# Ledger of designs, part 9: VH-VL binders against Small ribosomal subunit protein uS7c (rps7)

Target 1, 178 residues: Small ribosomal subunit protein uS7c (rps7), of Euglena longa (Euglenophycean alga) (Astasia longa) (p14760)
Amino acid sequence: MSTRKLQKRKILPNDSIYNSLLVSQTINKILSKGKKNIARYIFYKSMQNIEKIKNENPLDIFKKAVDNATPSIELRTQKRKKGQISKISIKTKLERRNKIALKFIINSAKKRSEKNIIQKLQGEILDAYNNTGAAVQKKEEIEKSKSPVNNNKKFISKNKKSKNKKQKKRLKRKKNIY
Short names: E, the ipSAE of ESMFold2; O, the ipSAE of OpenDDE; V2, 0.75 times the mean of E and O plus 0.25 times the DockQ between their complexes.

## First folded at step 1 (VH-VL)

Design r8 (framework fv_recaticimab)
Fold by ESMFold2-Fast, scan of step 1:
Structure r8 (fold): chain C 178 residues (1-178), chain A 123 residues (1-123), chain B 112 residues (1-112)
Amino acid sequence: as target 1 above (178 residues)
Amino acid sequence: QVQLVQSGAEVKKPGASVKVSCKASGYTFTDYYMHWVRQAPGQGLEWMGYINPDSGGTKYHQNFKDRVTMTRDTSISTAYMELSRLRSDDTAVYYCARSEDYDYVWGSYFDYWGQGTTVTVSS
Amino acid sequence: DIVMSQSPSSLSASVGDRVTITCKSSQSLLYSSDNKNYLAWYQQKPGKSPKLLIYWASTRESGVPDRFSGSGSGTDFTLTISSLQPEDFATYYCQQYYDTPTFGQGTKLEIK
């Protein structure tokens, strides 16, 4: 633990259209080694198509899709003696589990049979929104492996402090623009 | 400074629906889960479900799953709980309550409560 | 659901008395990974909403007087009021949040 404050940090900004950190994180996940403009186009075009299909706020649909694909636990690989590999079930922070859901949605979308990535992404998001599809199936596979002990909540104060700390860092950085 | 203000008392006939509102102020509405808990006259507290105001995702107790709908409107920081096909035994005070742990989806403890909305179901 | 059994259902006491209320869960509320008990206590006065007193079995909520204390672990928990004040006459509820939230049946604290 460091006693020094690290004042300069790169923080992912909210996206310009929906003002959503989740959207910004998703765009980064679509093309990890691709051009940002292409990833942005793919995501926003998928959102536009969803809005036309559902006649609802596409951000709300996307957030619900992510929630539906978010597992209640995380499976971690643990190596035992003689190279035996086991999966242990642990409860992690929602933020981390949401990132797992994003990976499920994007990776499942890429494996779909539609003609282009935009159609693949919108299809996977709509399936997850309806609590179906490959991303939700991956989440359910994790849920089937849970045990009562490993699926229980962790210390709530710690999580609240962590978020308030991050929020204060954002406010401080915003103030430094002025 | 955190406040949850609920809509006024309702009197309904059996078979009707009721929709209770809960307006939040003094904090970022989308950062905390909103739960609904009811209390029949002279009885204890019964958890009904929650909504994640950020996503609109919901979790309902099995006893209410077929009759309850929880929604929210982020533009006015308001959560709603609609209970349909009302019975006389739905007569209760309905509370909204904030979950302090925004990082967890399951149950939680409740740091702030609305004042309650009395719903009376009689013929 | 985890069943919460609260006792006594009612209790008569005088100002200045030491009062204890007990709460038992049908399964352990102790999570081994963080060593925390997922148990809260609430106070409810007639016609008012519940007020959080204690969370994590023993952590007192900000603004709650130090005469209120929580103790216990696993399946057995107690709420203690060390020196009862007039404003403490109310109904007290325990609540588990280890799983889907469930409450005890309540303990009504009445003037003797």
Scores: ipSAE 0.000, ipTM 0.498, lowest interface PAE 14.4, mean pLDDT 80

Design r9 (from r6, 14 letters changed; framework fv_recaticimab)
Fold by ESMFold2-Fast, scan of step 1:
Structure r9 (fold): chain C 178 residues (1-178), chain A 125 residues (1-125), chain B 112 residues (1-112)
Amino acid sequence: as target 1 above (178 residues)
Amino acid sequence: QVQLVQSGAEVKKPGASVKVSCKASGYTFTDYYMHWVRQAPGQGLEWMGYINPDSGGTKYHQNFKDRVTMTRDTSISTAYMELSRLRSDDTAVYYCARDTYYYGSGSYEDWFDPWGQGTTVTVSS
Amino acid sequence: DIVMSQSPSSLSASVGDRVTITCKSSQSLLYSSDNKNYLAWYQQKPGKSPKLLIYWASTRESGVPDRFSGSGSGTDFTLTISSLQPEDFATYYCQQYYDTPTFGQGTKLEIK
């Protein structure tokens, strides 16, 4: 993939069946690029099966599955001297956190023991929808890491907030055009 | 030969719990979902839920969600259904039944074949 | 839940008779994307587990005699036994698998 370069910003279009950007992003993450994109078939068949089972909008089920697998923070790896590695907890935009959730769902699906990739993806989405499964478990592991960072951040934020309130005042002497 | 063999009959008092087992043989246990269906005396069939034996993921019917737990042990190819806080109207034959979803299909099917022989659970005081 | 209604609740017939059992669903079981009806039929004899007869409304399970046939689409389905045999006296159930599985209340087929 990426062998041909475009000289402009690439905008990912909504998918053709659900008209959803989230679906397009998911299909891209499943990835079968090069010659033929089998990822679309895999994803849509999984969605059709879910629609049949639940008799609900499969997009709504998928959105809830993604929400359930979306962590509130992101952990980044920072390398130290002597090959030591430390992790830093960072708050990021929902869009980026959703991409992390998609990775959790897809990677967890691939590690499932079912023989068919459609069944693997279907099972992982349904497990995440029910707030269970490996993808949600990975989110919970991230949430555990959040606790110590959140305590420290709250302490710092409260101190900073108190200081900011001491300075809270707006100049009102000149508030007109020219 | 594909076969599902269930545990023996149980007699319980109201408020107790019962755990029924279903031992699978003749196929790969983790390839098919396992469903549980019950039938009260002289009445029809009532779906209770299923378990994915590979992941352990479950789906329960709303009527049973607060009282039923489905588990499995892949080392002995056995599925379990535990129903708690039993009432007299839980008296029924409880069946396990294999899903028909198969590798390579694009559809999810929930017709059942094979079925276990059934486990009679009687709840009386 | 999708509600399944069977008629009649019971039926008396003689060996050699043609028997028809009806099943109606509260909503269509025809899935537009694959053009299939998500409906199965089971036979249950006293003291035994249900046995699959038909799936996809009209596909006969391997080993089921050809006197059993299923028909219908959408909300109205029929199970037909073209020439009753002694071993066919049992209770018959339809089941939808379009959504969370639900069964009809059953039709008991008795000797006349």
Scores: ipSAE 0.000, ipTM 0.474, lowest interface PAE 16.7, mean pLDDT 79

## First folded at step 2 (VH-VL; framework fv_patritumab)

Design p2b (at its last look DockQ between E and O 0.02; V2 from the best seeds 0.00; counts 0 for: pae O 6.6 > 2, placed apart)
Fold by ESMFold2, look of step 2:
Structure p2b (fold): chain C 178 residues (1-178), chain A 123 residues (1-123), chain B 113 residues (1-113)
Amino acid sequence: as target 1 above (178 residues)
Amino acid sequence: QVQLQQWGAGLLKPSETLSLTCAVYGGSFSGYYWSWIRQPPGKGLEWIGEIYHSGSTNYNPSLKSRVTISVETSKNQFSLKLSSVTAADTAVYYCARESYSSGWYEEDYFDYWGRGTLVTVSS
Amino acid sequence: DIEMTQSPDSLAVSLGERATINCRSSQSVLYSSNNKNYLAWYQQNPGQPPKLLIYWASTRESGVPDRFSGSGSGTDFTLTISSLQAEDVAVYYCQQYYSTPYTFGQGTKVEIK
């Protein structure tokens, strides 16, 4: 019999090519209402192109891209009665973390300037794999909300900025040593 | 520029099978849905069905029992068969491409059309 | 099936005047998740296939003159030709692409008055 209070969750099978739940979830996110055949074609063609470019297992590249776009904290904004608005920092569950990263990657790919969707998705995945691009920027924005309470915020942000500057300078020096 | 060229027999007897072919030039065949649409003389448009380049089909329920749409992907072609025709099947038949310019929104409007083939069913 | 009903069936408009064509769907073609209306408009000249004018209810296809505009949402839609030209004499169709079977309105014939 059907569950009364909560709709029964639909079981999503692994995809047919990579046998991966992550791939199936990604294909589901590509279209909001549409024909699944088109979504599969877009994703698999992007993966084929990535394999040709990197000469590596494209599923491993995609998994790293998703990891790089996955924030450690999910923030949700809610309104309360009396006009109070409170942002709540929430550690994300593994399953929810994947969905957040997929949302960042797909939404960021939509905004890219390449002439077709396959190139847009391919480019965003490769950028995220290299720990850059708009999806990773969105993840970094979420993580900046981890800053502590008012008293320590100024001190931490100042120290973080100076440490990043020194670290970047030191990495430049080490890179030039042979 | 994408062009759709269509051909097939234009005069049929009742109970024969209508058979039309559409060839796609100047663009990608893969990644799109391809449709057949018909228009009786002086009347409106009726969607017959669609096919993806992989062979997956959807048909108008009103015609489903008589319709077969197929692809020959290596030739960039798709075909319509309509069995057991009657005078009511007399129409101009069009092939058309369904748009999917971004793939982020379902865009099942028709951006390229063939010139049409008049099929007349006698008696 | 989503039924599409156009009005009027025929319309005579003086050259340079506004032409207005209405289209009603038997159920909403607005998908609330993306807030898009799955509606298109076509122009068909005699002896020619239909030509796409408008998609997403209000977006003009490339190369369509800006005198053509679409509006409306949900179940009620309008195609407007702001200043009718001689080359606009044609039959106009609305089409929903919300769900299969995709369906067209019965057409509106536009003529010079």
Scores: ipSAE 0.233, ipTM 0.670, lowest interface PAE 5.0, mean pLDDT 82
Fold by OpenDDE, look of step 4:
Structure p2b (fold): chain C 178 residues (1-178), chain A 123 residues (1-123), chain B 113 residues (1-113)
Amino acid sequence: as target 1 above (178 residues)
Amino acid sequence: QVQLQQWGAGLLKPSETLSLTCAVYGGSFSGYYWSWIRQPPGKGLEWIGEIYHSGSTNYNPSLKSRVTISVETSKNQFSLKLSSVTAADTAVYYCARESYSSGWYEEDYFDYWGRGTLVTVSS
Amino acid sequence: DIEMTQSPDSLAVSLGERATINCRSSQSVLYSSNNKNYLAWYQQNPGQPPKLLIYWASTRESGVPDRFSGSGSGTDFTLTISSLQAEDVAVYYCQQYYSTPYTFGQGTKVEIK
């Protein structure tokens, strides 16, 4: 039984400019293909633009934006007996919820229509700051799902039927070769 | 070279809606902000509002309640509507392109202009 | 809103002489993070749209003659025509693009003395 060495969770240091763990986490979420310097540049330039636009501390604006996008609960998929998948609401630590918020902001920013990634990011942050935008909408969707899952709506994910059919066909093909 | 051509009705009655359109030729429509600016006869320039090719808009607060700027990307055109016009809205109206440099900061100076359209509001 | 004020309203200068136009903003248009002044200058001839001359307070637009220069920082800016030519007779405007709404000076009419 190969004891998977518990990889020491590398403590992410605070960022060097704002001395914020949240900023470091955000930069890591922006990070693509290992280009950390580009991710830093994108984030800090977005923050500079926000500072100019609002004439306020961009870190405060960003914190508020993250707060606005932070869900109160996390939806987790639970596998029930007989292959039924249910979503359950779990109260998670604020840190985890903040990470989810960051994911919402970054993913939403990427889908925006602004010219460049800096403008996309600053746009999404500002919208979130104003309690608007796609990131906040995602949060709201999660929170609305807390309504008692009326047990009766069998969300039969149609996609499981297709994978099982392919696996059954593969198994039948193997049996006919022997 | 980028050229802006604009057209619309030049004579209006009070309470009518001003409608102007600007078409962009010889350059990319996408990736720029496009603005409307007006100039009353013998007076200075007033920025009305702007629109990005994706449809995002910003308006002068002084006109926000009456102004709508729209874009038709498929035609490389953007339009201005100004409702409830009065004599105070008599002006030459210009469409313009906001400059975008390869820089990370917005450059909201105007490098290309339409020829202007005189709109007169008379009772 | 940032108010832009030009001085003088009108200027008569002899051919070949220096013309100086001042522009003052009610707030600084210098952004500390990039150390750039968000100010532009335009020339407008009668019956024509404004033409961009200077941006970033001191950068000359392509095709603009060398006799045109912009200077200043923060709240005080100057457009200088080193040697006035006949074709320079026009109204000149400063514009800030530091914040919306973008605003223009009231204009300065330059004439030949």
Scores: ipSAE 0.022, ipTM 0.589, lowest interface PAE 6.6, mean pLDDT 85
ESMFold2 (binder alone), look of step 2: mean pLDDT 91; pTM 0.939
OpenDDE, look of step 2: ipSAE 0.017; ipTM 0.589
ESMFold2, look of step 4: ipSAE 0.194; ipTM 0.656
ESMFold2 (binder alone), look of step 4: mean pLDDT 91; pTM 0.940

## First folded at step 4 (VH-VL; framework fv_patritumab)

Design q1 (from p2b with heavy chain H53D, light chain N34D S99D; at its last look DockQ between E and O 0.02; V2 from the best seeds 0.00; counts 0 for: pae E 15.3 > 2, placed apart)
Fold by OpenDDE, look of step 4:
Structure q1 (fold): chain C 178 residues (1-178), chain A 123 residues (1-123), chain B 113 residues (1-113)
Amino acid sequence: as target 1 above (178 residues)
Amino acid sequence: QVQLQQWGAGLLKPSETLSLTCAVYGGSFSGYYWSWIRQPPGKGLEWIGEIYDSGSTNYNPSLKSRVTISVETSKNQFSLKLSSVTAADTAVYYCARESYSSGWYEEDYFDYWGRGTLVTVSS
Amino acid sequence: DIEMTQSPDSLAVSLGERATINCRSSQSVLYSSDNKNYLAWYQQNPGQPPKLLIYWASTRESGVPDRFSGSGSGTDFTLTISSLQAEDVAVYYCQQYYDTPYTFGQGTKVEIK
């Protein structure tokens, strides 16, 4: 029984500029391929630009943007009997909901049409600040789904077919070695 | 030490396209903004534009319609194209690195420069 | 655009004497969030690219002699050469990097009197 050493959840420190955990969390979400400095640069430059544009505290703007993108509920997929998948609304802690909001903001930013990642991020933050943009739309979609999903729409998750193919290929490879 | 080497045609006719390339040696290309700056003979300095290794660009509005800066990351090179040149575009053109030090904000001062390329536009 | 204006256009100073160059920006280049002035100074010799001297208005670049100093905040800045040397004969430029487009002063030519 390989005792997976419970990797001590390294407490994410506050960022050094704004002294904000939220900022640190955001930077970590921006982080790709271990280039933390680039992620920091992207975020802080975006914040700087926002400050210049709005002539307000960029942290306050960012907080409001995150708040606007923060859903009141989390949708979780529950596996029901006979392979039926249902989405259930769960009340989660604000911290979790904020993480979801950050995910919405970052993912939405990446899909924006601006050429520069800094501009994409600042654009999405500003839109979210104004209670617009794709991140806020995603929030709204989640909140609208609180309506009793009439049981009948079989969301056939297409993803089952891909896992079965990989397992069948693994089983066939094992049979040919004997 | 970071070295910038630049090359391109130094003599152009009006309406032609200026094309310059800058190669970076002795340092990381990635993680920096790279700029083009020009200086007409006996005059001051004009920032043309910048590019990040990701291909993100910013241009001087005065030149935006004619300027294209591109990057070839695999070669650690970035290039300048200036279309429809006139005598007013006669200048020494410099490539430069924008400093990225321990600061969290863009430090858009220029710490390393190419030697410059004189481009003369003459009929 | 932020306009940068230097004064004087030319300066003749005796060897060993103090040279003072002023730079004014049309807008403040002080950023309130980090309390830094986004201003740099360069030295340019004939036929050479500009050389960075000062950044953040007052921080000396590595390798720059101590006789060079930058001061000022907001819109008014000064480059000072405490004791002019022969090798200091050059054109000096201030540059703001607070906002794009980045802009330079028109330059100040420093000569030996």
Scores: ipSAE 0.007, ipTM 0.586, lowest interface PAE 9.9, mean pLDDT 85
Fold by ESMFold2, look of step 4:
Formats: structure tokens, C-alpha cells, sequence
Structure q1 (fold): chain C 178 residues (1-178), chain A 123 residues (1-123), chain B 113 residues (1-113)
């Protein structure tokens, strides 16, 4: 009853369906409380639904969604852990950027209004693929802070484009609900 | 820097409804959970519940039947209503932000707090 | 619900000496997939809201003096003030953010003797 369970460190293998480290990382982030089989079901079902909707390879759609949600900015160091002095490899830099985008996509999906988790994740991935949605909006907010000169001019232009996409998407979502 | 300013009535009679509002300045309202937390005099902290700007809520089961948290996104505000108050609801009430993380990790600790509002329920 | 228990309830320490506060959770707050402890520490001065000191069990928030440190893993955690200063007289709380409802320890009052 009072015995502490030991937790083993895991090397994160590629997933078994797409053989993708990105997919494994995504599944790991969906449910942070150790419910891996449920997280796997949620992700793979979302991918199957995306394939039916788009009639395209869903892994390619997901990769583009992640790319669109990936900010190009340097994050402030105030909340970074610094312990390594050695040069960071290109692979390590890409892994950090993917983790940022995955967090935006998953957190934004959790907060969507669709009726179940699978539809929430599916919707956020498709929005990010189309360069819209809350995850991409968060990415754009962060990137805005990197361009202080003439920032208002760039911000106004992006907001107009975002409003137009939002209006088009709002009409499409109402159709899908019905 | 993010600042939270809170207000509401500080003195209630039994059976009334507690109503508090929190306004957020100096940061993004979108993409965060916003919480209410209370502290009875001389006692510890109790999480009441949280809300996302979409209106999605989670409540402490101990208070769920009496609590409503709402959001007014156009004003960057969220509010607490606690119905049917008794003397046991006398506490300092805080609004707080749950950290969303700036892109590295999901961080759900409370990084910014309001100054608190003492609500006294007379006997 | 994850119950958080602190010890001691109060602690008197001489200026410049070490203060140690313990926090125990009723279940592990270590998530195996990211190897992080979902545990935070707060300082509360009289008449003020809690102030975040430490998150992820051991990471200091920006602006927190180096004399504050956190350690531990799983169910057992410690906040250490290596050289107590007069401004450190406060109540300290641990908090888990592993699962909802988020819960706090009962608090530890630190005083100068």
C-alpha cells in the first residue's frame, strides 16, 4: 500500500504503423498520465478519418500540419534549462521545434468544441494543414514578437488574412456539424 | 508582464451567490486555462475550478454542484459564481493563470495570481 | 484526488541557517514518458497571494534567489532554503499538477528563532 513503484526510463521507439518518431512523440503527448493504448487509438483513428476526408496520405498531411504550427523564433532563455555546453546537432534542433508544434496542436485540440477527442484532434490537424486554427494562431503570435521594426504593418496584414480564413472555416464547420 | 485584477462583493449573507470577476492585462488571454483558488482564514489553498477561453470548464468535485465559471473573451475576463454560500465559504479568493508554456513543455502550475478578494459570509 | 502532506507544520530556524520542508504525495507525480515530476512550491507572505518558487520539483522560477532549491522524485519532495533571510519568513506550500483536482499541501510556516 505504501510501497513506491519504480519507473523505468524509456527510449522512445518509432510507432508500429507509420514507423515514425514524430507519430510516437505525438501519441506520447496526447495523454500525459500513462494511458498509451487510449492515446494510440485516438491518434490512429484521427489519422484514418483524415485519410477518408482528404483521400491523401495522412502522414504527409500530419507532417505539413506540424510544419505549419512550428515557430521559427528563438524562445526566451528565462524558462529554458541550460546544462549542455556542446554544439547542438541539426537533428536535436528539429526535435525541439517539432515538440513546440506538437504541444500547440494537442493543447489547441483539447480545447476545441467538437463532441469527442478524436474529432477534436482531427479538426486541429486539418486546420493546421490548411494553415489556420488555434495552433497556427499561437505560432503566429510568437513569430510576431521577433519582428519589432514595422511590426504593426505586418500584424495588420496577417490579421486580415486570418480573419478571411476564419470566416471561410466557420461556414465549413457549421456544415460539418449538421 | 501579465497582471490579474480581481473584484467583487466582499460581504455576503447565507444563501446568497458569491460573484467575482478577474481581468487579464499585459498578455495573451487565448490558449490558457484560468483558475479560481480559495483560502479560508488560517487554512490552506483549495482549487475551485478552471476555464479555457472557449468556455470549457473543469470543477473541483467538492464544489461542482454550486460553482459556475464563465468567460467574456472580448473583455479578457473570467468570473466565478458560487451559489448557496454559508459561513464555510468565507475565504480569500484568488484568480490565477495556469502556465501554457511558451512552446517547450506543458506547464500547469500557477505562475500569475491576482491579489485576492476576501469574501466574508456573515452568520 | 492526490493528497499532499507537508512536514513540519511549522519550523523555527536561525538567520543564515538551513530550513528544510518536506512534501509527500499520496501517489507518484512522476510521469514516466517525460520523466518529469509535476510538483511546484509556493511562498506566501502575510496578506499576499502565493508566489511561485519552483516547478518541475527542482526548477527555480525567474527571479527566485539561489538559496531556494527543490529536490525529490515520485512521492517525496523537499524544499530547502540554504541560508534563511528575514524576508523568507512565510508559509510555504507544495502543489501537484499531475492530475485534477490540483491539490496543495497544508502549508509549512517558517519563522526566525
Amino acid sequence: as target 1 above (178 residues)
Amino acid sequence: QVQLQQWGAGLLKPSETLSLTCAVYGGSFSGYYWSWIRQPPGKGLEWIGEIYDSGSTNYNPSLKSRVTISVETSKNQFSLKLSSVTAADTAVYYCARESYSSGWYEEDYFDYWGRGTLVTVSS
Amino acid sequence: DIEMTQSPDSLAVSLGERATINCRSSQSVLYSSDNKNYLAWYQQNPGQPPKLLIYWASTRESGVPDRFSGSGSGTDFTLTISSLQAEDVAVYYCQQYYDTPYTFGQGTKVEIK
Scores: ipSAE 0.000, ipTM 0.470, lowest interface PAE 15.3, mean pLDDT 78
ESMFold2 (binder alone), look of step 4: mean pLDDT 91; pTM 0.939

Design q2 (from p2b with heavy chain S56Y S102D, light chain S32D; at its last look DockQ between E and O 0.03; V2 from the best seeds 0.00; counts 0 for: DG spot H102, pae O 7.5 > 2, placed apart)
Fold by ESMFold2, look of step 4:
Structure q2 (fold): chain C 178 residues (1-178), chain A 123 residues (1-123), chain B 113 residues (1-113)
Amino acid sequence: as target 1 above (178 residues)
Amino acid sequence: QVQLQQWGAGLLKPSETLSLTCAVYGGSFSGYYWSWIRQPPGKGLEWIGEIYHSGYTNYNPSLKSRVTISVETSKNQFSLKLSSVTAADTAVYYCARESYSDGWYEEDYFDYWGRGTLVTVSS
Amino acid sequence: DIEMTQSPDSLAVSLGERATINCRSSQSVLYDSNNKNYLAWYQQNPGQPPKLLIYWASTRESGVPDRFSGSGSGTDFTLTISSLQAEDVAVYYCQQYYSTPYTFGQGTKVEIK
């Protein structure tokens, strides 16, 4: 081969309802492979339900939920031309912090016991908004356990993880029947 | 619980347009992809295409030039049109729901099926 | 397009004996990010629509008897009926849902010997 393949940056457009990069990032995290229409339906329906419950702007509620689930940690990064592109560098750091919080919210929602994914997601968002719930708990655990990047954890095996997947599989089967 | 009821003309002449409708009962129409699948007599299954409740479609490339799938969301219905039929389009046509269970995985297997409509295209 | 090939095209199995159906895909249907095989199995009785038996290669649908099991990964998959019953006489199809167009195997007819 004569030409090295260049890495292309993927630019994610804002969502069409809230015109929000955060919402687009969240929709991308809801499904692992491909069907964005289903992920959009899940997220927007959760937001509609939140609006009915709180009678407030649901985007503002979601932003606070994400902020509450965002750990106050430094992520080491290298930027070759610091200062010259500080707006881009700041945006990149904010996007990484958002991705951590979104991972906490989505993974915690997966583990909830509500009937369907829409109720699971809205419940986790509302809990995080109120500075409670499993996503915020995960954020707090990381903040209390701060350490240098490389030496943080022991490798301990627990039976808990297989139980959680079994519970989600059983709920999935019930939904398929209904 | 979920029930798919389908209807449409079962006997066509060459060059006519096949038109089938599927109505969804006993479950949510919104939030799912809906598919058409056909089975020629004595042969296997062929996926024709899918539609999301919002109207977004994907078609099998082998049929794309002749296929239109549409929704009527207010009636919980979706429809198939296949233009310019020939004897090779003789098949049982099924509507089906694509699963997504709780939405955490792409579950595009078909958990509910209509009873099928035999469409015969005369030679 | 991902081609799905079943073998055999038909088989005859004595009542109470084991029936084994193979399905091969032309490319892997294992998605590395979630470690799931996007493979389903269906049973079809004459004059009836297909009925879902197995999804994710090995997960039984609700109400499917324990004698049905699925196995395999990547490109090679197996449906096993551990003790064939009279009501299991049907045509069986594998289906990939990894990418569009979704495709089915050509079917395997199972009969009592």
Scores: ipSAE 0.028, ipTM 0.604, lowest interface PAE 7.3, mean pLDDT 81
Fold by OpenDDE, look of step 4:
Structure q2 (fold): chain C 178 residues (1-178), chain A 123 residues (1-123), chain B 113 residues (1-113)
Amino acid sequence: as target 1 above (178 residues)
Amino acid sequence: QVQLQQWGAGLLKPSETLSLTCAVYGGSFSGYYWSWIRQPPGKGLEWIGEIYHSGYTNYNPSLKSRVTISVETSKNQFSLKLSSVTAADTAVYYCARESYSDGWYEEDYFDYWGRGTLVTVSS
Amino acid sequence: DIEMTQSPDSLAVSLGERATINCRSSQSVLYDSNNKNYLAWYQQNPGQPPKLLIYWASTRESGVPDRFSGSGSGTDFTLTISSLQAEDVAVYYCQQYYSTPYTFGQGTKVEIK
């Protein structure tokens, strides 16, 4: 019985400077081509600049920025019967919604016109803090979408049922081989 | 109209510390970068450093070890200190405002200037 | 550091004639993402601070006469006075603000011939 070692989901640790999971998640999102040190430098330098400019706790500013960019719903593409694709609004966990917000902030920052990535990120965070900028606009676009809200309970139950059915089928196949 | 008034000692001995202050009138102190620039007699202009109203600073690497720029926001003033002066530090010193907009860091040209202060370093 | 070099060091021009000052940067001061040249021009009279004339290489500051114009891109820039006036006798400086430390050209003295 090959005990498939449950690959312990590597729990992302909090960052060392702000002791924040959100910061760690953000740094990982900035990460390109495995250069984690550069991603850290970019984020922390942006935060230092924000602190100096606003004379406030940069983590609080960043949290507020993320909150402002966090959508209340997630849009998912659902394949319907007969090849029709529809967008469905799903209520997801706050953690997932925060990840979406981080994606909005980082992607929007990259499209800004400032001279370097530190200033771009700093600018987008400050705009989001003020409930402005492209990241917040993307949030608003999602929330204005008139797609039917499907309660997550039905989607999770179908995926669990499908996984359970696949597992049961795999177990039945193994029992029939012996 | 924005006006910059500057003052400080104009005569120093070698190894002393230069100290100048600039006060801002007729406009907002907040939301701008403020710079010090010097000009030796008959020579060009050298940027010394800058300070944001929050106290954030950047210095010319050539002077970084000797330069301190500070701000007193309650008085709409910022100051320059240059330590260990030599004859090479003899110059007219100017305070200036950078054309800065909050959230946009790319407009680092100088739109308003003080009248300048001649500082002479002599033994 | 970005080095700024002006040419000529001095220029004598007759009243009403065109004056041309060149400025070269050791590296490009054009930012491709926004297509802006981070270059300014100043006029300085004796005993006075510099006065801003041009920013973004070609935009005139408010109150600057139309006879002043800036042109160029990348590493080569030009300040032009289309018709020199007596009050235009001064030293002119270019400045880059692409990166710190901000740097100035050595200056060009404009005189009347």
Scores: ipSAE 0.018, ipTM 0.591, lowest interface PAE 7.5, mean pLDDT 85
ESMFold2 (binder alone), look of step 4: mean pLDDT 91; pTM 0.939

